# Ledger of designs, part 3: VH-VL binders against Intron-encoded DNA endonuclease ai2b (ai2b)

Target 1, 262 residues: Intron-encoded DNA endonuclease ai2b (ai2b), of Dictyostelium discoideum (Social amoeba) (o21044)
Amino acid sequence: MRIQIEKDQLGWVAGLLDSCGNIMFSKTHVSGNIEIKLKLTDYECLENMKTKYGGAVKVSRTGTRYRLNHSEGLKKLLEDINGQIRIPVRVKKVKEVCEKNNIEIKYPDKELSLDTAWLSGFFDGVGSIVINQTTLENKKQLVLTFNQKNNQILIKIQRIVGGNFYINTNTQSGKYKYALYFTSKEEILQLYEYFKKYPSRAYKNKRIGLIPQYYELQTLMTSIHDNQLQETLWKKFMIQWDYKEIDEIQSGEILKQKGVIR

## First folded at step 1 (VH-VL)

Design i7 (framework fv_iratumumab)
Fold by ESMFold2-Fast, scan of step 1:
Structure i7 (fold): chain C 262 residues (1-262), chain A 121 residues (1-121), chain B 107 residues (1-107)
Amino acid sequence: as target 1 above (262 residues)
Amino acid sequence: QVQLQQWGAGLLKPSETLSLTCAVYGGSFSGYYWSWIRQPPGKGLEWIGDIDHSGSTNYNPSLKSRVTISVDTSKNQFSLKLNSVTAADTAVYYCARTEDFYGDYSWFDPWGQGSLVTVSS
Amino acid sequence: DIQMTQSPTSLSASVGDRVTITCRASQGISSYLTWYQQKPEKAPKSLIYAASSLQSGVPSRFSGSGSGTDFTLTISSLQPEDFATYYCQQYYSYPLTFGQGTRLEIK
């Protein structure tokens, strides 16, 4: 089992790098360096990367950043993700940094598999999970989304898990042009089963764990005819969903430990 | 060295179904997308669609309602069917490998020899 | 769909000339661009991938540059076998699209 657990973690790392990893070369880091930027609430994800590979984690009021330029740790990370990177631009950069570190690049199978943690890591970098209010019907809707600048990887994800495409016309907001989104209960519960096997390691995991409760509550509402009681039950659920007070305490503690705030 | 060879009927009447087959020699079918591309006489190239070894397809939206690409992995062959042809479908049709198995961006290489399909009454 | 526009549509040149062909994408495609050469009655041949990477076996007189929306193919010293039609192609998103072609003719 230890071997399987380690392989699952490596698939997650590969997916995260594929979604939001930057690979760079500079005068001081000729062998290359890797950078990942996440929300402050995901600080522990990057500390775990630092523990395993070395490098540095920096925090600010706006987020957290992991940078790896340590030669031994970089080689270990490259070995661990080798054969699992799928985004062509990222593969090209990984190939270049592998060559600079005397590592022979390996490539994955063309189609995705749900027998790896890659999709979980990819979701942690570019995915979202939200509950929207439907104005016309005054009903809540759970939505999971994967965002990308191009549609190629999203088409492959759609083949294995379903979903629908949406094209964002407002790129000025810094949002990705393409989105694969899920609103179907059947598809979302299938994704939930995937995340049970290959958990999200980001803050999003808290919301993923609430998916069954969301649908239980939605079903319960069909038998409740008291609008006040319905509102009360949704408010109780949304406290867990929003997780604001606990998240703010955690974020504040991290900022205090790193000397960004008092 | 991977080679593609294609065959199929060259002369069609309007409303008939175009059918072409492409065979892959000297290499693995797995790990690639296999594409169909056409070129009307004296004009440029138009991508029709692609398929992988598992049968997963992508189609050009302009042709999606009329096109079917299928694969026979036991023979290392893939085929194009285009329904309800018109004179506008007169073109040289090429099969090609989309080489992105190695993740170094994608391009078409190798190409089949091409098949001239003429649609006339 | 991403529209690919080549300039010029035709070009006359002499052996030994430096020739430049440009390709413009209707939206940013990073470096997801391939250049092809097509001779009469033959299938196209890939020359450059990733906007600037030379294909194996392609002469060093061919080079590519650019990123985002503007791309260039250069032939530094034109040879007789280079008279052909050249196409750019984006693979940033489906559907895959080609430029209209640039026909390189002997002067």
Scores: ipSAE 0.000, ipTM 0.408, lowest interface PAE 16.5, mean pLDDT 82

Design i8 (framework fv_iratumumab)
Fold by ESMFold2-Fast, scan of step 1:
Structure i8 (fold): chain C 262 residues (1-262), chain A 122 residues (1-122), chain B 107 residues (1-107)
Amino acid sequence: as target 1 above (262 residues)
Amino acid sequence: QVQLQQWGAGLLKPSETLSLTCAVYGGSFSDYYWSWIRQPPGKGLEWIGDIEHSGSTNYNPSLKSRVTISVDTSKNQFSLKLNSVTAADTAVYYCARDYVEILTGYSEFDYWGQGSLVTVSS
Amino acid sequence: DIQMTQSPTSLSASVGDRVTITCRASQGISSWLTWYQQKPEKAPKSLIYAASSLQSGVPSRFSGSGSGTDFTLTISSLQPEDFATYYCQQYNSYPYTFGQGTRLEIK
C-alpha cells in the first residue's frame, strides 16, 4: 500500500510540473532549479514538496510559490518524475537539467491513461471547475476545463476522457490558444470517478466533491415548480460551492498567525 | 557578480508620476523576487513592493493606490511607477534583489542598485 | 502592519566598546528578522538573517539574538568601520517593515 501511495504521489507531482512547472538555470544554481506557483489555499501542497525535496516556499497575499535550488533534493525530484513528463517543452528542460545532474533522461513507456495520478496533478495546475448561469431558460451549467498554449497534450486527454475544444486562433484575446472543456454529465461523472481514485490535492478538490450533489440538485429542480424554492436551494448549494474565497481568507489568516507568511 | 543599475527622472513637480527602471546584469533574473525600497533624506527605510518573473506583485498598502511595479523579462528589467507625487515622496529610491527561503528562515536584500534621488518640489 | 521599534535611536561609543542595539516588534515574528548596516551615501548591507545567523563575509564580532518580539544586535569590540546606521527588518508578513534606525556615532 505504501508503494502504491508513493507511485500515485509521483504521478501527481509529474502532472503538476507538466502543467505549471518552470525549470531554470542560474550562475549560482548550475545544476538547475524548479518553480511551481499555486493559490494561497494550496500552501500545504507545496510544503509537502518542500518536506520531501527541500527548497523553499514563499507566500504572498495573492498566492504561493515553491522553489527548489538544492541540488540533492533536485536530483531526488528528477529521479521521481523521470519517465513521467509528457509536455515537449518540459521534456526538453528536464533533459537539460538531468544532463547537468548526471541522470539519464527517460520517456513515458505507455500512452496517457486514467491509471495514473498524472491527470490529477495536471488538473491542479491548469484546470478549472465552475458553474455558469446560462441565458437559455435560466439554467445552470457545470463546466470543467483544461487550458494550454499547445494542443498536443489536450488531444491526448480528449482521446481518453472526451470533451470539446475551444480554439481562439482568430481573436487573440487570451493567454491560451486552446481549452478542452466538459459540459456533459456523463463525461464529468467519469472524471469524478477518476478523481475519487486519484484525488486533486489542491483547493479544487472541494468543488470536485460537490459534483454528485450538483447533479442531484439539477435533477430535483425538474420536479420543483416553485421558482422561489428553486432559487433558495441553488443559493444554499452555491454557498458550499463558493468556499474558495472564504478558505483563502481563512488560510491567509491561519498562515499569518503561524508565522508562515511574510 | 550580480549588478543592479537604476535610471529614471529625478526632479518632479507635485501631481506628476515618478518612473524608475532597474536592470539586472549577471546571474538569474527569474529565480528571485525584486523589490523597490525608498529612504527620505535623514529618515529610515520603507519597503514599496516586490515583483517576480511572471509579473506577480506585492505592494505596501500605504502606497498601493498609487504604485505599479512591472517587469520586462526579455530585458531583465523591472520598473516602478508612483502616481500623484507630493513632497513626502522625496527620497532615495533603491531597487534590490529579494530572496526569501522559508525552510531556513533566510531572507535578505543582498544586491542593491546605486540609488536614485527623486526630489519633488513645487 | 507590524511596527518595528529600535532602541536607542542614537548611540555614542568608542573603538573597542561592546555595543548593543535592540529591536521590538509590535507582534510575534518568530525569528524572521534581518539586521542591516548602512554607511553614509550607500545602500544598506545585510549583516544577520533569521535573527541570529551571521551573513557570509560579515565579521564575527557581530551577533544577533532573540525571537518573538524582542531582538538584539551586538558588536563585541567596535571597530572604526562599524560607525554607521543599523536597521532591523521583519519579513514575517507583508508589508515588510523596518525599524527607524539606530545611528552609531564616534564618542
Scores: ipSAE 0.000, ipTM 0.368, lowest interface PAE 22.5, mean pLDDT 80

Design i9 (framework fv_iratumumab)
Fold by ESMFold2-Fast, scan of step 1:
Structure i9 (fold): chain C 262 residues (1-262), chain A 123 residues (1-123), chain B 107 residues (1-107)
Amino acid sequence: as target 1 above (262 residues)
Amino acid sequence: QVQLQQWGAGLLKPSETLSLTCAVYGGSFSGYYWSWIRQPPGKGLEWIGDIDHSGSTNYNPSLKSRVTISVDTSKNQFSLKLNSVTAADTAVYYCARGPDYEYVWGSDAFDIWGQGSLVTVSS
Amino acid sequence: DIQMTQSPTSLSASVGDRVTITCRASQGISSYLTWYQQKPEKAPKSLIYDASSLQSGVPSRFSGSGSGTDFTLTISSLQPEDFATYYCQQYNSYPLTFGQGTRLEIK
């Protein structure tokens, strides 16, 4: 989404950086730079960053990348996120870059709040919203998830919004080990109200907007006994949702818009 | 400075398996794609595939059924195996770093190449 | 697959000439194109990346331009060491693909 990042929405930038941002030092010993690499379907997140701070967004077969080198835009970004970065390794990196740019580092409150856009930005970086087809009773399930290598920040998120933990025991190094997931209608609708105030700026925003319709349809299904009618109604919703081949469809659209294909 | 050294079989008969290894010296193995590219005598360049330090691979569809690229991070080396070779596989094979470096905007080329290995498939 | 077509396939030129080589992609590739120089029995050397960015250590007489499907490599004042084969390569989509090459020969 190309929604302007107003002052009350600056937490979104901090959340995005905390989720998957990398704050780096150039090999040329310059003041540093910021990089964000996302899945191609989340390209619009990075265009929002470019719109506000400058820098470059690049699209390729491996995904999409945003880079902001030492510039006026970098200094503006540092001022905007100062006091809002929460992940310890990123706090250390922000401190280093601030020192190189003569900016005094500020620290956030220890506990998270839903009165900021931070969680929205964090969701855009490492969150997912999917509909799974269960094998039990041929039922669909809406799931929202936050993924991280370490459990620390997810525990703080759980305190304010709920959710349940899943631990991935995959032995492959570097993969997300922890997930905080939501399947409860009550919790998901509370998150929906949060996102109405602090919107997602990724393609995920379209799916978030479909949450109420999903639950209305699920409730309606309890009163329908015609299997063909049920299949037709779910098919219409799933076309709108684009979940079956989401990555190919969304990647294809982004590549068309960038003049890459077709 | 980073340098790539490659070695492996030079002469093969049809139906045999081609095996080449490339070692990385003087730099970090992680955070990059490591590629194999070939060039038949007198012809152009053909990308075979790439691998990262985690073992994630991408292959040219024209070779996908016959090709395997693997990595040994403890030795900073990666290897190419090409099964069921024919005379059409006769080429100079290169290992290379890239493209699309992490953390260096604009270093999107194959910027470091091995010396090349001539593989001949005959008779 | 994205096909890369170079023109001309070969050309003859004299030292001091301005030389232009063209590369056309069968689909849009934005600016995700690299130009390489290859001398006999040597590995290729990258000259230009991201369609127009000069690789470190490459002489300023080399320049690149273009976006989308049509790209150009220009050598503004040809030197003896520039006689070689030149390749374009896209890195926008898998599989990565090269042009067929342009052989630059002494007239």
Scores: ipSAE 0.000, ipTM 0.433, lowest interface PAE 13.2, mean pLDDT 81

Design k10 (framework fv_canakinumab)
Fold by ESMFold2-Fast, scan of step 1:
Structure k10 (fold): chain C 262 residues (1-262), chain A 123 residues (1-123), chain B 107 residues (1-107)
Amino acid sequence: as target 1 above (262 residues)
Amino acid sequence: QVQLVESGGGVVQPGRSLRLSCAASGFTFSSYGMNWVRQAPGKGLEWVAIIWDDGSNKYYADSVKGRFTISRDNSKNTLYLQMNGLRAEDTAVYYCARGVDYEWGSPYYFDYWGQGTLVTVSS
Amino acid sequence: EIVLTQSPDFQSVTPKEKVTITCRASQSIGSSLHWYQQKPDQSPKLLIKYASQSFSGVPSRFSGSGSGTDFTLTINSLEAEDAAAYYCHQSYSLPLTFGPGTKVDIK
């Protein structure tokens, strides 16, 4: 059990690094260094990485950053994620940093599946979960999304979970070209079961936990004909759903109280 | 091995300015926040100022706010303290200290200290 | 501002005896308390971080304990080289503050 819990954490780390990890080399860091940037509300997530591998976490007005340039911690992280990195650009950088640290790179021996925490870590780096208002009868729609510059990894995710592609055709935009999005109740509940087994370690996890309540409320709404009662019930749910605005304010206040920011 | 070497201290008259430097070696300077801590002769330690690893955040003790400016040059591995409007009560040994904080991500405790540089403000 | 007080102000101790230094905070600071040793004409050195964690190279006779508002530094069996001033320091909130120090001398 402890071995499985550790494997799940390592799979999550590999997915996070694969999604948004920046691997750099310099004259002062010839063996390489790793940087991960997340939103301010995900500060604890990066502190957990610092606890395990060393390095430093910095908080600013716009977000939080983890940097690992400590030789021993870097080698430990490389060994922990070895064989789990899947995105070609990241594989190339991991290979380079492994070579500089005398580690033989390993490649995944299995196709991507829902039997690892990799997708959970990947979602924490580039995923989103939102509720949109539709124009038809004030109907709400739950949407989960994965964003990437290249569609290859998204095609592999689509094969195991489903979803639909959205392509940004604006060539001037610095935004991701591809998005894999989910609006189907069936597919979203399958993702919910996945996240029950391999939890998100970001603030998104609170919204993921609300998915069953969202569909229960949506079903209940089909039997309610009182427009004011419908609005009241959705408002109560959205207070829980909008926890991020509340938690972001609270996180900022806690960090001010602890002297991390002004 | 971590080394911090302060310089720039000396005797100066009230109202004048002085700039202290701290040369860092033996570690990746750009990855650590830095602090200035002072100690008046025969007295205890007093925290003066802090600067984050990239220079983006700075904080000062109320006693020096508006008069002192902390800065750093990561390309030269050097920390600075610009002291303006010096007063007799600023007389102290000034230490630079490397900041770390593994619990909150802020460099608020000091694992290595320099040998200090004496600043004497007298007329 | 968080005020730290230390007791005793000064103590003269025979070698091999146990030394206890107390630091009290004006408000709860969790475990965000650190201990430094300063020998005459030398810079301070970190001994204990986060109330109870020993810094590398620090002899096992030094230990720290406490949480909230009350903290203790213990030297289990005093050696001659331990004659120094000892300072507590809180990292809980800005401005960062130190205790007034405890001077330990050997008889």
Scores: ipSAE 0.000, ipTM 0.384, lowest interface PAE 19.3, mean pLDDT 82

Design k11 (framework fv_canakinumab)
Fold by ESMFold2-Fast, scan of step 1:
Structure k11 (fold): chain C 262 residues (1-262), chain A 122 residues (1-122), chain B 107 residues (1-107)
Amino acid sequence: as target 1 above (262 residues)
Amino acid sequence: QVQLVESGGGVVQPGRSLRLSCAASGFTFSSYGMNWVRQAPGKGLEWVAIIWYDGSNKYYADSVKGRFTISRDNSKNTLYLQMNGLRAEDTAVYYCARDTPEVYSGYDFDYWGQGTLVTVSS
Amino acid sequence: EIVLTQSPDFQSVTPKEKVTITCRASQSIGSDLHWYQQKPDQSPKLLIKYASQSFSGVPSRFSGSGSGTDFTLTINSLEAEDAAAYYCHQSYSYPLTFGPGTKVDIK
């Protein structure tokens, strides 16, 4: 689904860069270049970046990659995100690339809040939304998560929206060590209201849109005493929720369209 | 114009309690996380505790867990450290320090108070 | 807990000489390392944040570099007022920790 990056939603670009953006310098690109790697199903998300800023989107069986080497587009992107980057290591890199492009760096003038699209872009880069069986009762539980190797930004997010920390003990150096996760209905519905105003532009936006239906169904289940009917209703919902088969078919079509496979 | 002023230090016997205060002025206190950092005479800096801007989350050094409690009153622009079960090794100058504005996503301590001396001796 | 070690423990230098202080972390901390200056009988003051960013009002002779486990604070040309203890501090994870400090004295 192609969702254009509108002027009022430019914080989304900043959040995406903070989550998974790479800023690099080379002898062939002394003014810098930006790289973003996402899942193949998020190909349209990166095409929107290409449409607005130029650059190139490459597709492979392992994912999709956006690179912005185009000088004018890079300057436009830097102007659009200026004052919105929050991760310390990326603030440093944005400062360096701004200096190389004769742009005076700006820092955010406000504490992190739900008044910008930043958290939406950040979620699109490192977030997940899943339904797990997490109890001995095999009860379904909706879980929304933000993953990072450093806990600093997650602490700031927790200050404004809540959530709980989980430490990934099986994660090696260079992998995500920290997760901020949400299982509370109140917190998830608050995040849902945020995403209504500042929508996700990744494929996971389809699941975000299903959050109210999930809780409506969960509430309805307390009134249903027919196990067959319960299973049928959950199965119908999970067809909408579990888009993986459709996602894989779409991924295959993208690969064929881009000539990666025959 | 940012000022942090600690008070409540003094000489106290082992096992007793003290409450330290830090009066903040010159900035919007409720927008900043606050920390306590201590320094034993002639020694280096040791982080003690943090409290978030709204008081919702607190973290402590292992050496003080279960004995010290950090708290704040945003209506009075004041940070507190309740110290119970004091030991000789708690003897130190206690500094109040604010973390940097969220704009830098940071816990670098940009402003510190003058410190208040706590001496635990029999 | 993340342990920070500093080198050297003590250094006495003449004015205008270059001073280099090293901080090493027991595990990778990205760029979440900060440097403080503490003059005798004074509170610590922030010099460098996030490995290389100068705090407002800090003289340009102070600079920081490094990432991961190895970090350096450099005083390009030492002035008399730079006689102080210098501490590194990691904010990568709780508990927050400081290095043991480096004392710089001027001849």
Scores: ipSAE 0.000, ipTM 0.387, lowest interface PAE 19.6, mean pLDDT 81

Design k2 (framework fv_canakinumab)
Fold by ESMFold2-Fast, scan of step 1:
Structure k2 (fold): chain C 262 residues (1-262), chain A 122 residues (1-122), chain B 107 residues (1-107)
Amino acid sequence: as target 1 above (262 residues)
Amino acid sequence: QVQLVESGGGVVQPGRSLRLSCAASGFTFSDYGMNWVRQAPGKGLEWVAIIWYDGSNEYYADSVKGRFTISRDNSKNTLYLQMNGLRAEDTAVYYCAREFYDILTGEYFDYWGQGTLVTVSS
Amino acid sequence: EIVLTQSPDFQSVTPKEKVTITCRASQSIGSSLHWYQQKPDQSPKLLIKYASQSFSGVPSRFSGSGSGTDFTLTINSLEAEDAAAYYCHQSYSLPYTFGPGTKVDIK
């Protein structure tokens, strides 16, 4: 279903822009625009941006792109995010585009907290939620991460929700080399409570909704002595967990039917 | 074989500055975050600062914020700690420590240097 | 910051006896608790990582347990070479913190 950006969830837009938004200026014209690139499975998320602010959503084999050029919608988006952007490079670019649109830039008036949808939008741009196989007694581990090229903002997030830092030692293939990750049940359930109030609007929301079931299943496994039953239950859960791949195929078919892609 | 060697310690008067170095060998230095940990004579361990593998971010203990600066030169496989406004309570052996991470086991300090003594006295 | 407390501060033990050291965190840290051994005039060495996992080369008489806020380091059958200070360390969040240490001596 089409995800609406509600009035009380406008911090989500700011968080998304801080995570993966690109603010660009034409060198041939004095103008500004905002661009957001996401995976194909998040097409509906960007369609909601288009519905609220105007602009265009373009789909390709590499994903989906939302672009908003100089317009009334750009001014509305700037007003909605003004005072909410936290990453220095994006604050600088927002200031430049505000100047081009005769809007006075505002800065965050308080430290990052869980009282806004900002962290949810940020998670939708750079977050991940995965299940890893551990080497300890062949057990599964649920992991949530926030990934960044630099980690200034991750330090601020850690102050409010906890987590541990990861530095990717494989420098050959990784674009984001820093991660703030969560493996403790207590912290993940705290984040789950946050996401109930400020939902993810990306495909990740489906996995977030499965967090309670994951821990329930993990607890059940300690009382099941039938290895075949254990495997069957995990397979059923993992089908729901890996639903993203199926959704991606279905999203592609739906977009072809709508004439958006070929 | 992993080796960390600290240098630059010595005796200094309060208010002065010192720069510590930690020379790393036996591993790809640019793949690891690095930490400074200190220990006052006869006291316990106190974490001082961390720097990320590429030098893009740092974090400090409150006791040294604004006075100490951690930095690194990956081309020289060397970690630094610039200590300004030194106080008597900064007297300690300073260790550099390599941070290892595995998503299954978290972060921990797998290798430590031998330490370098800093004495702040008049 | 997360505060770690250790008990006891000091323990003098007869050789071959069992030693138990406790580390408590001011808030839950999952399993992100590590133990280090420091012998006189030497640098600290990693003993136990992630609450219960032995680091390579560490004798089997050392073991760790616990999660959340309560952690234990056990030396099963103390040897003379185990006379040292033992520190717990949390890597759950920055700033990282250490416990105040426990000194183990031989009677």
Scores: ipSAE 0.000, ipTM 0.384, lowest interface PAE 20.7, mean pLDDT 81

Design k3 (framework fv_canakinumab)
Fold by ESMFold2-Fast, scan of step 1:
Structure k3 (fold): chain C 262 residues (1-262), chain A 122 residues (1-122), chain B 107 residues (1-107)
Amino acid sequence: as target 1 above (262 residues)
Amino acid sequence: QVQLVESGGGVVQPGRSLRLSCAASGFTFSSYGMNWVRQAPGKGLEWVAIISYDGSDKYYADSVKGRFTISRDNSKNTLYLQMNGLRAEDTAVYYCARGDSYGYELYYFDYWGQGTLVTVSS
Amino acid sequence: EIVLTQSPDFQSVTPKEKVTITCRASQSIGSYLHWYQQKPDQSPKLLIKYASQSFSGVPSRFSGSGSGTDFTLTINSLEAEDAAAYYCHQYSSLPLTFGPGTKVDIK
């Protein structure tokens, strides 16, 4: 019902904040403020935040930004996400902002659950879904990833959904960046079922919705020997997958509607 | 610490077989493609074979195609090279090298093993 | 098969002198060209990746440049420890290939 629907929405908000939320304090905003920056194509996602909590959504050529400075809305957001924040650096900031707003912080269960929208919101902030060309035999490969500086949260995600770890090294700084990636059809389809129940609210949801069609097409390619037909079917799929032209048109429309361009 | 340790090399007669192993530690083995590269005494480096992170894709140099088989066991963090129909020209130090991560643009050999010598002589 | 050629094949230089090694590809490989250093009786080690990016722990005297078919490895001021064979390697397409190597020795 209504209560269940609201809980699902709150889980998504918590996951998004945990992935890319910035919590700041200033002389102007002593009780704190929250900022979320996303791609311009994710503008609607931030407008939904504004509708529920107040604040402002700013649009620019480089992206879209949500800021919540209003004390009433900030307190409402803190109450809604309380008990759902997991990333240590965000837990520390949420604790601080709760203290300044006279809210007692709550902590989530140590283990992650797929009975919440948290993972969906987290994916919208730090996840990716791409089709890569492999080095071997120029094959296409569908890959979903969760990226983090620390592997702790990725280990917890791996326990519930699987996946494989990858460590990127920054050769200039020597620092490592962790990724949990999925290439297994079985695991990706299980993630698809999760996202069907707790939808992504970012542009990524369009690609998530194409996962079953991707595997259907991949299977079909093994039985079709007409190169022209294979090429036509892949081109038709990739038009839907890429969405670049559609995204550019949509982004331009948003910029015009918000008065950034004429 | 990333470590790759080759073993299984030795002296064999032409036409015989050898199986090389490469034990990997210090990283998530199942996330990386692996390679075999060889070097004949006093000569340069020659790429031999590649295997994808999950073992589903393999490719070989023409000089060894049909005679060598690359494989891996991700549960044991081990890479293998089965060498059949060995020839004098296969005499070389064999290195395993880490590279090629599917889904990421890491197309270089960042870590190499110490090598294992294979000598094919009568 | 993409063929890589290196020049020179051998170079004997005085310490502190500048060394340049060139690598040419038989067809365009973009920036998928890497340089490896191999000291006597040791395994090769990655030195420069993607034509111009230094690998971690590599001294700043080593640098790489180039794209497409022409690539250069430069050692700005040779040290005694730099006596080694240097190999270029393309990872643009299968089969993977190496250059024949350049041996750098100290006078």
Scores: ipSAE 0.000, ipTM 0.392, lowest interface PAE 19.1, mean pLDDT 82

